# VHH binders against Leucine-rich colipase-like protein 1 (LRCOL1), part 3

Target 1, 137 residues: Leucine-rich colipase-like protein 1 (LRCOL1), of Homo sapiens (Human) (a6ncl2)
Amino acid sequence: GYGPQKKLNLSHKGIGEPCRRHEECQSNCCTINSLAPHTLCTPKTIFLQCLPWRKPNGYRCSHDSECQSSCCVRNNSPQELCTPQSVFLQCVPWRKPNGDFCSSHQECHSQCCIQLREYSPFRCIPRTGILAQCLPL

## First folded at step 12 (VHH)

Design q04 (from p03 with S30R G53W G56D)
Fold by OpenDDE, fold request of step 13:
Structure q04 (fold): chain B 137 residues (1-137), chain A 121 residues (1-121)
Amino acid sequence: as target 1 above (137 residues)
Amino acid sequence: QVQLQESGGGLVQPGGSLRLSCAASGFTFRSYHMSWVRQAPGEGREWVSSISWSGDDTYYADSVKGRFTIARDNVKNTLYLLMDSLKSDDTAVYYCAKDSYPEGSWDYDYWGQGTQVTVSS
């Protein structure tokens, strides 16, 4: 019986070296390893997975998969950013803080969007005290 | 001292256009949301439009939607209101107003002296 042919691991490139194919790397992993769109020999995960580098929190993103947090959401800026998931491991969109302009309750972190004065726009308002029920004064 | 000075008002025919300006000083203009408020004769003040500190977000009263455009130049510390398709009901003194806090506020702490806009045939 022909013993398992030792696949001559022709991989000669170390971690951080430019690569085009997984086989070029000693790690057998060639992927994007930084913000720069360059493919480099990258270490595999503890689960022996070859995964591309993901963006840390605060970086611009277009998809959840780009983020280390697996959460790409719009924040205070009109830009989508990698954002930490909630305590419940939920990727939730950023909600407006108190004082921000709003058009609906769901836009506000407080879940309260009201007009306190006739000459003022609708604002996110904290639900405290007399405003606990989110009713205008 | 915080100062807001409106300009650009005047007499215009229905369907006409005006551009209001508000020159801001005495505070970090780029850090605050800004608004336009107007007061018609015999009426209370009413909100017209607001713009976020960055200018990325704009808001309008239903009465002016599609006709008015709020803008700002954070380099020039100037707030603008472009008013198109003016109606007689737009006749009022127009004020620029500063949010009380950089993070946003439900209230305004400073107002200009206002500029008169009169729409009449």
Scores: ipSAE 0.235, ipTM 0.672, lowest interface PAE 1.2, mean pLDDT 87
Fold by ESMFold2, look of step 15:
Structure q04 (fold): chain B 137 residues (1-137), chain A 121 residues (1-121)
Amino acid sequence: as target 1 above (137 residues)
Amino acid sequence: QVQLQESGGGLVQPGGSLRLSCAASGFTFRSYHMSWVRQAPGEGREWVSSISWSGDDTYYADSVKGRFTIARDNVKNTLYLLMDSLKSDDTAVYYCAKDSYPEGSWDYDYWGQGTQVTVSS
């Protein structure tokens, strides 16, 4: 659990514990360190740098520097997303992988966004069958 | 042990509002998509709303668009459903469901016990 009950205890947070400031961490490094968006106590690099995680493709962004790809563009979404960058430094379209939630066929790499069950959300689903149709299984 | 605990259900008049909460524990909440699903008396389960792991994307069944708002607090590990302009056909048990994506079979792998919402007839 978490809590500011003891001053010494708060200053000694280990790797992976939630934090807001560097000084809460034994590592003196509180930054985004994984796919999860919240800041955690994180090891510094071999050069003693406290480096933030950058967003993979599909994540909402405002600036290219937030993205691993260095591409923050509006493609098939109402907001800007991190998208892949080609070897020629061109930002390319991002589409959601199979299994992810969607609202339209065009959001999906498969071009197929369907609701398989009455209780399920709409998901990007591979086209199936001999004709590669976008049909429920 | 994964646990999902819904609360906030109750009896409300048509046009009223309710706020459902789902407290999550036993997994890294902020890494998974979450959904609300409801089951009216004598009916099958019906998808209501979904939210991406980050909270950046939200999705709604047509029957609830504009009236319901899904939200999550990844610091408190809590999922919410804000329900406005309630109608009699919103009467149901509301379930919080953890999605297995990207790791599972693209289905819900854990469900809460549900919370009853009753809108006066």
Scores: ipSAE 0.573, ipTM 0.886, lowest interface PAE 1.2, mean pLDDT 82
Fold by OpenDDE, look of step 19:
Structure q04 (fold): chain B 137 residues (1-137), chain A 121 residues (1-121)
Amino acid sequence: as target 1 above (137 residues)
Amino acid sequence: QVQLQESGGGLVQPGGSLRLSCAASGFTFRSYHMSWVRQAPGEGREWVSSISWSGDDTYYADSVKGRFTIARDNVKNTLYLLMDSLKSDDTAVYYCAKDSYPEGSWDYDYWGQGTQVTVSS
């Protein structure tokens, strides 16, 4: 039996979306965001508790619990950032997004650190999925 | 040897304009981010503005945003700072600074001797 397709009440906001009231959220949880003076929809536990907003990757953190990934890792700077968690539940070192300056391939999320032009600084660039080649932007 | 030489400073009235220049030599200018830093009497050095190696990205301190424009000519190996709507608080020695690494560390390894900017009525 096709269960009644719960009409996704298009009016409910998803996790991470700005809200003013709990009822606006699909989770029925609207909590203060530590990242900005705004309230965001947050997950609700099985115990009907609203979880605090967790920081996405790239955001500064002080503890793993602050991050959506549950990974707060120190980068080469005195800063700790939220990083992805691997399938093996290991925190991945922070890697730079495309466009950022880099000194090695390992610094880049794409694993590609190249010069875009002769004598230009090295930058993280996209890697092709099929050929795994670093392609200049 | 890396050399940075600032010029274009002077005495101007409030609301006036100046254009600073920094002549760079002794390194591959086009490979490095460049910055302007200023130091007022009795104060520490204050970051003013930075520009990427290509000139595509510019950054400004809040105190100068909207008034100052950083630019560079990679052919002439020259860094510029266009200063408009100058205020008394802009009075300082202005230094040209070279980024330490082509990778964009935003650390500075070389500075010019500075050029004096005085804004006074």
Scores: ipSAE 0.000, ipTM 0.255, lowest interface PAE 11.6, mean pLDDT 84
Fold by OpenDDE, look of step 18:
Structure q04 (fold): chain B 137 residues (1-137), chain A 121 residues (1-121)
Amino acid sequence: as target 1 above (137 residues)
Amino acid sequence: QVQLQESGGGLVQPGGSLRLSCAASGFTFRSYHMSWVRQAPGEGREWVSSISWSGDDTYYADSVKGRFTIARDNVKNTLYLLMDSLKSDDTAVYYCAKDSYPEGSWDYDYWGQGTQVTVSS
């Protein structure tokens, strides 16, 4: 037949039914899935694993474990979102582009936060020179 | 190739209504659960509603319960979202999403481009 698995005439719960423990489900898998932010009976993976739904990039998150990328950080928003990891497989927060106000080098994409003039605000600027120095121009 | 195309978005006043559609192709539509997800400006994506493959089971976020109705037409390969009593907080891009597996899954594998819904006085 067509469609996802449903409850059979058994003592166990079918796919999509609310559950609290794996043993309640015919699939022996009770976890959050793509239908709702609730624990439901869900199928196991092809590797017979019971995995919870993980949030894709752009979704609200509170912890890295919630995200498919295993990366929950702030981007250009006050809210934490699932974001991709860097090319070095690091989970790093959003860094400000050149010209933005900054308080520390780590806030800047260039890792360079300097005061251009005395009593002026600090701004993100590109590094210069062969040695990639963080110097005022 | 799987394709999802949302439509029906627009500008409405608070208390107004809209009907979103999602045209699906490239897969056996009637075999998959479908969902609506939205993203407000400056915010992350938020789950809105889901419907089982048969249409027998529907799920809603608390924020939209009693106001939104998800539906589907398996003959037309179309997913719908009826939105009533719209609020400013409903302003977002709305996406339709496909469940990854016909037996039900823990993931979405395809998304539409989204349709803009703006609720403003």
Scores: ipSAE 0.089, ipTM 0.534, lowest interface PAE 2.6, mean pLDDT 84
Fold by ESMFold2, fold request of step 13:
Order: sequence, then C-alpha cells, then structure tokens
Structure q04 (fold): chain B 137 residues (1-137), chain A 121 residues (1-121)
Amino acid sequence: as target 1 above (137 residues)
Amino acid sequence: QVQLQESGGGLVQPGGSLRLSCAASGFTFRSYHMSWVRQAPGEGREWVSSISWSGDDTYYADSVKGRFTIARDNVKNTLYLLMDSLKSDDTAVYYCAKDSYPEGSWDYDYWGQGTQVTVSS
C-alpha cells in the first residue's frame, strides 16, 4: 500500500519540490532551477519547453551553456565566470558589485577591494573621497 | 529566526588539528556568504576566513593561509573550518557569521555564540 516507500502520487508536486522525473511534477518539468545540484519541479516556458535554470552573471561556470548570457569567460579573476554579452554577441568582462567578497581590485566594478575593519573580509567598495581613490585602511 | 551554532572547539597541542562546525537554520543558507571570525583574550575581533554562497570561492587572512580550510555543505546547511598546524596564536573564541550581502549592509547581520579553541604551548 502506501508505506514508507516512494510511490506514485495522483497529486503531482508543485513548483520547487524535489523530483527525479518530469511526471512527478504538476508542471511535467523536473530540472535544475537553482545552483543546488538537485532537480526541482520547474515551470515550463510559454512554448512548453522544460528548460534548466541557467546561471546569472557573476556565477562560477565551466561552459558557456551554464550561463544565461551564454558567456563563460575568465575576466580579471582566477576562475571562469558567467559574463554579460554585448549586442553583437561578444562576451563582456564581469566585475563584482559593491559589497561582494574579493581578492584583488580588478575583480570589482569599483576597482576597489579593501578590508574596512579587522573583522571584515575584503570587499568591493565604492571609491570615496575627493579624488575617488581606493586605499587600504 | 536565524540561528548559528558553532561546535568542535577544544584543547589541542601545538601542531594539532580541529574541525569546527556551524549549523545554520532560519534562512536559505545556500544564498549567503559565510565567514569565520575569531577573538583572542583581551583582543578585538579578527577576520579568519570567508566562503562564497556556492562554496566556489574561499578567502583567508594571511595569518591562517595554508593552515586553515573553510568549507560549506549547502545540503546540510553547515559551515566548516578545518584547522591544521595550530599555533598558540590561534587560541580564541571562533564565531560563525552570516553575511548580509546582497540583501543588507556590507557587514555581518548574524553571529553564532562561538566555540573556544585553546592551543596549549
């Protein structure tokens, strides 16, 4: 009967629930929809395509196909990242926004990677002061 | 309610090893950067190590590079600090800290209660 075993359920799973097969889902779409390695019930597109979630800009990648932008490149960082694509389908270097963790100035949109307090990590911060300089404090 | 609970601290000899854990609940752990921060007796808080939300990027203070390894398990919602080649200078209370980025200020918004690491010389 309906014991502890996994069973076919006439009530299909909703969006975001874990799944292994498309038919478990009300959407009939079981795919990766986040960075987690688990497949989840996911909405189909308006053309009834069950498409996996693709990574936004700034996410670590190995192949262009992982990225929404179709650009997986090594900018000024030690690893490949999903980067923006120009109107001519050229990959544009991604730089981290203010507040994100960093190892070097060039990783940051602001070109400024510093540790503001002894207990803080290095972060991309806006340049400040009259000359808009980036100095370690 | 965000909760961070550190464990795994203790007394070790110089050159020894410890593994710290931080169990996280009350938020989507995999969406946030995490850090370890320590405070030695009579001193201010000092950044130790940080890890990006995905675990792909790790960062270390110069004082611990090559000896400590930060890791996270986004399935178990647990942050780790693997501590090797411990020195007396590593004696401190170690705190797990949740980063507020990208949703808050550029600071930590939650801290654990800490776990004591003591390296006897």
Scores: ipSAE 0.535, ipTM 0.873, lowest interface PAE 1.4, mean pLDDT 81
Fold by ESMFold2, look of step 12:
Structure q04 (fold): chain B 137 residues (1-137), chain A 121 residues (1-121)
Amino acid sequence: as target 1 above (137 residues)
Amino acid sequence: QVQLQESGGGLVQPGGSLRLSCAASGFTFRSYHMSWVRQAPGEGREWVSSISWSGDDTYYADSVKGRFTIARDNVKNTLYLLMDSLKSDDTAVYYCAKDSYPEGSWDYDYWGQGTQVTVSS
């Protein structure tokens, strides 16, 4: 009869999804996360290595080891977040880009968090005007 | 085709509770922030609540803070608004809105048809 044949029905999971095999991941990289009880789909490095996945800046965290930056700090927020690390190995504040939702000016890279319209949430927006003012439009 | 379909509205007495649902299809729901917006009779649309794409961050208008809870289920592609301690001022059509961020104009790009909530004795 027929030799053994099996269809591989993998979903090609995205970054951060649980996996057991490299083939399940779009990245073809299923590696151990230091905080998870199981492996997660992870980006390969530029040298095509499967290294343990770490959270990008802006993700909620509990320990520095969860973060790509090795910085998990309570910066400008009641929650601990992964933040950038300076060349001096200091954790610097992560701030939200323009267009993202916010609750205070200091959360924003622009340091400007306003509600543009009555139906809109508060958003980080660029400062405008000759004095770089944070004014409603 | 992006579709947003609200449900769960109705008539309720003051102090009562409702749960609104918004079924989303035609886009990658888990990648976008979502909002609830309401419109009372004869008034403009008013922001109610928003939730980040991951569900980690939630935001509320002062008028509903402490009474309403926004939530999302990224497996079922559904947005929720749990409304407690309802007041007559909450009477409105409630809309589910897909945010354009990180793309587009920093506004909503799609709206649902709305679901009527009426708080009356």
Scores: ipSAE 0.561, ipTM 0.881, lowest interface PAE 1.2, mean pLDDT 81
Fold by OpenDDE, fold request of step 13:
Parts: sequence; structure tokens; C-alpha cells
Structure q04 (fold): chain B 137 residues (1-137), chain A 121 residues (1-121)
Amino acid sequence: as target 1 above (137 residues)
Amino acid sequence: QVQLQESGGGLVQPGGSLRLSCAASGFTFRSYHMSWVRQAPGEGREWVSSISWSGDDTYYADSVKGRFTIARDNVKNTLYLLMDSLKSDDTAVYYCAKDSYPEGSWDYDYWGQGTQVTVSS
């Protein structure tokens, strides 16, 4: 008897990524976003029900329920953003990714905000190689 | 019972403006994201715009971006659609739509009866 072919879950897309079919998503859940009707990968409950799309980290928010992390926090910015949640269910400050504009080291995920060129804006830079100490080039 | 009632539609010339309103009742309006959807004759329903429960986030279809503005008054339980620079292609019945869940949804559970917008020279 041909055993049930384990459909190799070829799903590789994470939550919030555009999708066309459920099988594309790691969650096996591709649903429409009501705020902007696009099909995105969304979380699945333990009961195998797809959940509505929630905003990832870095997105503007007004309430915790809008965020995938359930953390909507006002940082140094006047705007509240979705931020990561720790294993202890504590909301941590969102920090800017590499390449984003910054004014202080604390704003960056890398903890490194530098001016790469004269008269250029400061940007968050990865702390690798010669920049490991977050020194200006 | 959830009720949504659209108003403000009418006949306008190309380049004209209209303001649609949707009066909401029978649910906690301020807790739900709201949307405008339109349907032209012989076509399916097309998403136009959405607004978050707080009004802080707004989204628009590419076809209306820069011309339409969605707004809400959570005190008056009213959703608005300001339509500027109207085109013939904007002719449709416009519906107010409620998200199924306060946290956001993948669908709408209630719609109004719609208001007719006709753009013609």
C-alpha cells in the first residue's frame, strides 16, 4: 500500500510575506489582509485555523493587537511601532535595521550609527570587520 | 444588530468631488477597522480604501491613491470617503464594510446597502 506521501512541506515563506497558496507559507496559511487586500502568510492556531495578518516589527501601530508580537511601543520616535516580545512576554524597544537612518547608536539594532561619507546622513551599520567597534570609516 | 448606512453619492462631472458617509450602529465602531468597497455594473466588488480602528493607518487602492481620502469619526460612529478628481471609471455603488474581528480580519462580516456614485460628462 502506498503510504500517505508525506507532502514535503515546501513552504518557505514567513508570516507577512506575499503568497498565493497556503502551501507557500511555513504556517500553511495564506489569507487576505483586510486593511490592504493582499494575500499574505499568516499565523495558524493550534486548532489549525488561520489568523488575521498582524503587523511585523517596525510597522506603525496604535494598539498591541495590531502587532504580530502583541507589542506596540513608543520608542524615541513620536510614533509607536511594533516591537519584539521577549520570552518573558516583555516588550523590547524596536531598533532600526542596517541601512536605516539614525541619530544615535541606540536607535540601531547593531548599536552602530555612523556617517559613512562626509555630508551624508548617519546610518545603522553592521558591527563587522573594521566596524566591529562602531568606529567611523 | 449591526447596521451600516452609506450616503453622499450622486451624479458628478469628471474632475468633481464627493464626500461619502457611512453611519454605523449596533457594534463598537471604534474597535473595528473599516473599509470602502465599490462595485461597477457587471464587475465584481473592488476594494477602495481601509482605515484602522484608530484612524492612524490608511490604505488605498492604486486606482484611487492621491485622489481619495478615507477618514473616520469614532465619536459620531461615522466613516467617510472624500473623493476628489473623480473619473468616469469611479462610477460604481460604494459600500461601507466592517472587519469581522476587532483585531483585524481577512474578511468583512457586514456591508451597507451602498450609495451610487456616477461620474459622467
Scores: ipSAE 0.016, ipTM 0.300, lowest interface PAE 7.2, mean pLDDT 83

Design q04 (from p03 with S30R G53W G56D)
Fold by OpenDDE, look of step 12:
Structure q04 (fold): chain B 137 residues (1-137), chain A 121 residues (1-121)
Amino acid sequence: as target 1 above (137 residues)
Amino acid sequence: QVQLQESGGGLVQPGGSLRLSCAASGFTFRSYHMSWVRQAPGEGREWVSSISWSGDDTYYADSVKGRFTIARDNVKNTLYLLMDSLKSDDTAVYYCAKDSYPEGSWDYDYWGQGTQVTVSS
């Protein structure tokens, strides 16, 4: 199998390269990944606004065992739709556990669904174990 | 079925060393970045170290930098964590974690059951 691919662009930073701003990346996506707590260019996705991990009562927590995150997605309405118990992976190609697409959070095991590209189906993956914010940088 | 199985944990004195292993199966190991994450009692999970799919790039938390070494054997489908100069603060359950995507991601989709590391005099 093939390993992760780094896209090279003469004008932008490629996938896996350090970044500070989204626009530095050819993918227009600069976020923290699992390699380190620093920002790297990641595959292009639509960023979702998510709330940090919180206890069921809405209070902040110090670790995931005490709380759950809420993912807020803007749809065609000006209102944010928030779903609890989700961890967004910003700028990554989300998928269902079986690799299928989903059109809504309810179709996925997680309440965190990402649209990778315009007009593409949403992809959702259940995520737990890491206290992270699903906020764009 | 993806499986991750940690081993090598134990009780050690401060300043001691341990070598953790994570046996991976059920996925193309060489295609994914791998990480070690630990959880101390009463604490949240803390990222410790990550290694790229090829093994060419390694990353460490500041708390373990210079003391821990992450490595992998893509032939054996095994992830390693060499822990030197262990401190009491290193006491935790150590988990092997698979990156969610070959492209790299923030989170992990699979975890091992963990191996206990206890550093105590």
Scores: ipSAE 0.033, ipTM 0.332, lowest interface PAE 4.6, mean pLDDT 69
Fold by ESMFold2, look of step 18:
Structure q04 (fold): chain B 137 residues (1-137), chain A 121 residues (1-121)
Amino acid sequence: as target 1 above (137 residues)
Amino acid sequence: QVQLQESGGGLVQPGGSLRLSCAASGFTFRSYHMSWVRQAPGEGREWVSSISWSGDDTYYADSVKGRFTIARDNVKNTLYLLMDSLKSDDTAVYYCAKDSYPEGSWDYDYWGQGTQVTVSS
């Protein structure tokens, strides 16, 4: 024999719920999330580490440490964004991929931000045609 | 499975205010962009407002800028549309829509049932 199993969690809070202790979370991981001013239940890494969540490329930032890439730089806007890091450890420009929401052509990697249908938001789309014009596909 | 349920619609006088809510379940709400879309009687659906998965970026149709505010609560899994200075042109069924980005076809993959907003003259 085994003795009585003790309860390891105070509750079964899901990912994204506020917490103070790891045990409150189903993930057993309550950590700082750079997207929120407070600790949240967060998934552990594939190595079962409970690490602070960091922002992916394209998200607003103030410091390099907020970004998964360790790069918080300005693009063609006063807004600083998380950007990729090259193999030479240099921060490179980032623009939104196709399909993401946008408000101007300059936000998009494709340099093309249009509304494809009346019920759709504006999205980054690929340029098409012989002249690579910013037209609907 | 995936459920989006709007509420908060109703009758209101011109110049009045309403708050729409959309309760989301069956998916990881905080990972997806969300939108409000409306449909007036006898017309096609019209984009109203969108918000990024984090809530940091908001987008508005020109017809509603300065009057409507989109917001989300990623803890409560709820999308909101705060509507001020309502006009007769705002009369429509308002739908909550889940975006498919980054997966899918650059479209909405789920819609709510809609909530009626009527601005009487």
Scores: ipSAE 0.580, ipTM 0.885, lowest interface PAE 1.1, mean pLDDT 81
Fold by OpenDDE, fold request of step 13:
Structure q04 (fold): chain B 137 residues (1-137), chain A 121 residues (1-121)
Amino acid sequence: as target 1 above (137 residues)
Amino acid sequence: QVQLQESGGGLVQPGGSLRLSCAASGFTFRSYHMSWVRQAPGEGREWVSSISWSGDDTYYADSVKGRFTIARDNVKNTLYLLMDSLKSDDTAVYYCAKDSYPEGSWDYDYWGQGTQVTVSS
């Protein structure tokens, strides 16, 4: 029986050394390890996964996978940022604070968007009362 | 003298589109918030949409959200309302309204004469 041909591990680069291919690294993992556009030999995870570095909270992102938090959401600006997940592990976009103009309840952090004056735009207002009702003040 | 003149109204079938215009004069248009308000037959005036003086912020009534788009051209001193997916309930006289103060209080001091929009099969 032809034993498994020991693929001569031509990998000579250690952790932290610049690389272009996984095979160059002793770890068999060549990934982005920082904001710098350089790929380095990186250790695999405990599960033998080769994962790229993820952006911390506050950095610009385009996808959830870019963020360490796994949450890339729009904030008050048209920019999407890596944001921490809620206590319930929910990735929730930024919502308007009280006083800001709104078009729907969902736009407000309070979940309460009310028209305070006739023929005027609606505003986010706090919910009031023991039952946290969305009522005009 | 402040003048607001609406145009672009007409008869359209359900699902159709219209573009309303409001020509503004007699004031510094670029400094004021502007709004569209409508009045259906036998009903009171209803707020439809507003736009900030800069055009950066837009607001819509729930009844028109996703169908109507408010815009402005501060060079042409013109306010627009793009109306898509029109419904019979959109039938009304549409008015252009000027905010009373620069960079606005959302109180209105001047209104146009209105333009009739009729959505009917």
Scores: ipSAE 0.029, ipTM 0.542, lowest interface PAE 1.9, mean pLDDT 87
Fold by ESMFold2, fold request of step 13:
Structure q04 (fold): chain B 137 residues (1-137), chain A 121 residues (1-121)
Amino acid sequence: as target 1 above (137 residues)
Amino acid sequence: QVQLQESGGGLVQPGGSLRLSCAASGFTFRSYHMSWVRQAPGEGREWVSSISWSGDDTYYADSVKGRFTIARDNVKNTLYLLMDSLKSDDTAVYYCAKDSYPEGSWDYDYWGQGTQVTVSS
């Protein structure tokens, strides 16, 4: 369906979410990039310009220019990923937030990738307990 | 309203192949991770495979690695499970599940009705 385009929407969409209008995005910037035909919420430049969409953190990349952060580095993955850039223009590691799918502890910000139930995928989960271990909940 | 509708199940011989589809509507399909989960007769539900919102990352239970392939078409809003080298212990109802991440409680928030896969000689 086309339901979201038919109704007034509050500006709650974050970077990388699909959009049709700038106003749908927290960044007030809805544009397309060279690799994707869809418009997505993107950050503006330092001069507040809405430029073509580039990959947010966590996306696979081959060159720094593909990434919003200008950082395409081998992090904790066999493949290079877009990672954040510090205020000192250094590429910093990116790790998956809690709740995201994972294959290994190293992929997660929490360093904890477990399967909580038989029907659940492996997810990044906060470390719990006095010993700060990866424990089932 | 979120709708997930599975299809493509049926009766197949051991060693055969089957392609399951899950048509999704009522949400922005390309923004959410998706999973396949199965339930064999008299057993609990078992995770089979998952795919990230973009399709870049795929995950498989050990029991199906190398035999099953998960895929998604974000233009058609459809999730797929390609099953090869089927064995009798693959007999189950297969469910398509929408993940709640990042908005929810890190669980599936919507399930399809399921499609029966029966592997029998």
Scores: ipSAE 0.596, ipTM 0.895, lowest interface PAE 1.0, mean pLDDT 82
Fold by ESMFold2, fold request of step 13:
Structure q04 (fold): chain B 137 residues (1-137), chain A 121 residues (1-121)
Amino acid sequence: as target 1 above (137 residues)
Amino acid sequence: QVQLQESGGGLVQPGGSLRLSCAASGFTFRSYHMSWVRQAPGEGREWVSSISWSGDDTYYADSVKGRFTIARDNVKNTLYLLMDSLKSDDTAVYYCAKDSYPEGSWDYDYWGQGTQVTVSS
């Protein structure tokens, strides 16, 4: 060699190699790029951003940040799922239509969950008036 | 022709258990919510438990929570009610009911013939 100090390759890993820091990668981008939870050297976007892959709608999640939609909510599923944001960029769950079974007012689009008769289950029911509280009558 | 046929009722001592079954035919069972409703002697019908079309969501009247379990088998087209820790107040005819949602007036459109459950010393 060229002397006692050897050059160090701080950014040698190619796309798909495991990493812990951006600097390990030729792309300078170490992020999640699949369903697996570990980070890999990944290409930057056309805007030179190092962005993690996120789950599409319908995938199981535990945190909003896992989802492309930034919404991890429970709807009619036993587990939380990645769900679209509303047109107002709010992370709100899908709500049940009138007539469907419910256990709480907030499950319903009408925000009204009542038992119509003693033999009936609780159902999402239209409200009886503007700005009125949800009442059975 | 829609048919609902309950079975599994009988005489049981307090604290005992029963498993009710409801065999369904004449409709696409897996597309509809289902319920159990009971009628005690001399009383009106009372909602007991309901289950969504997929089986993912279950609902119980307060009087039976923690003691009864509703289930469905969408392959065998059968609805179940597993009844534990039975009390004398559970004595009733138990009906299987098909829900009308979303096509109907948000009520049951078909009922079974019922099966008698009697809890007595």
Scores: ipSAE 0.551, ipTM 0.879, lowest interface PAE 1.3, mean pLDDT 80

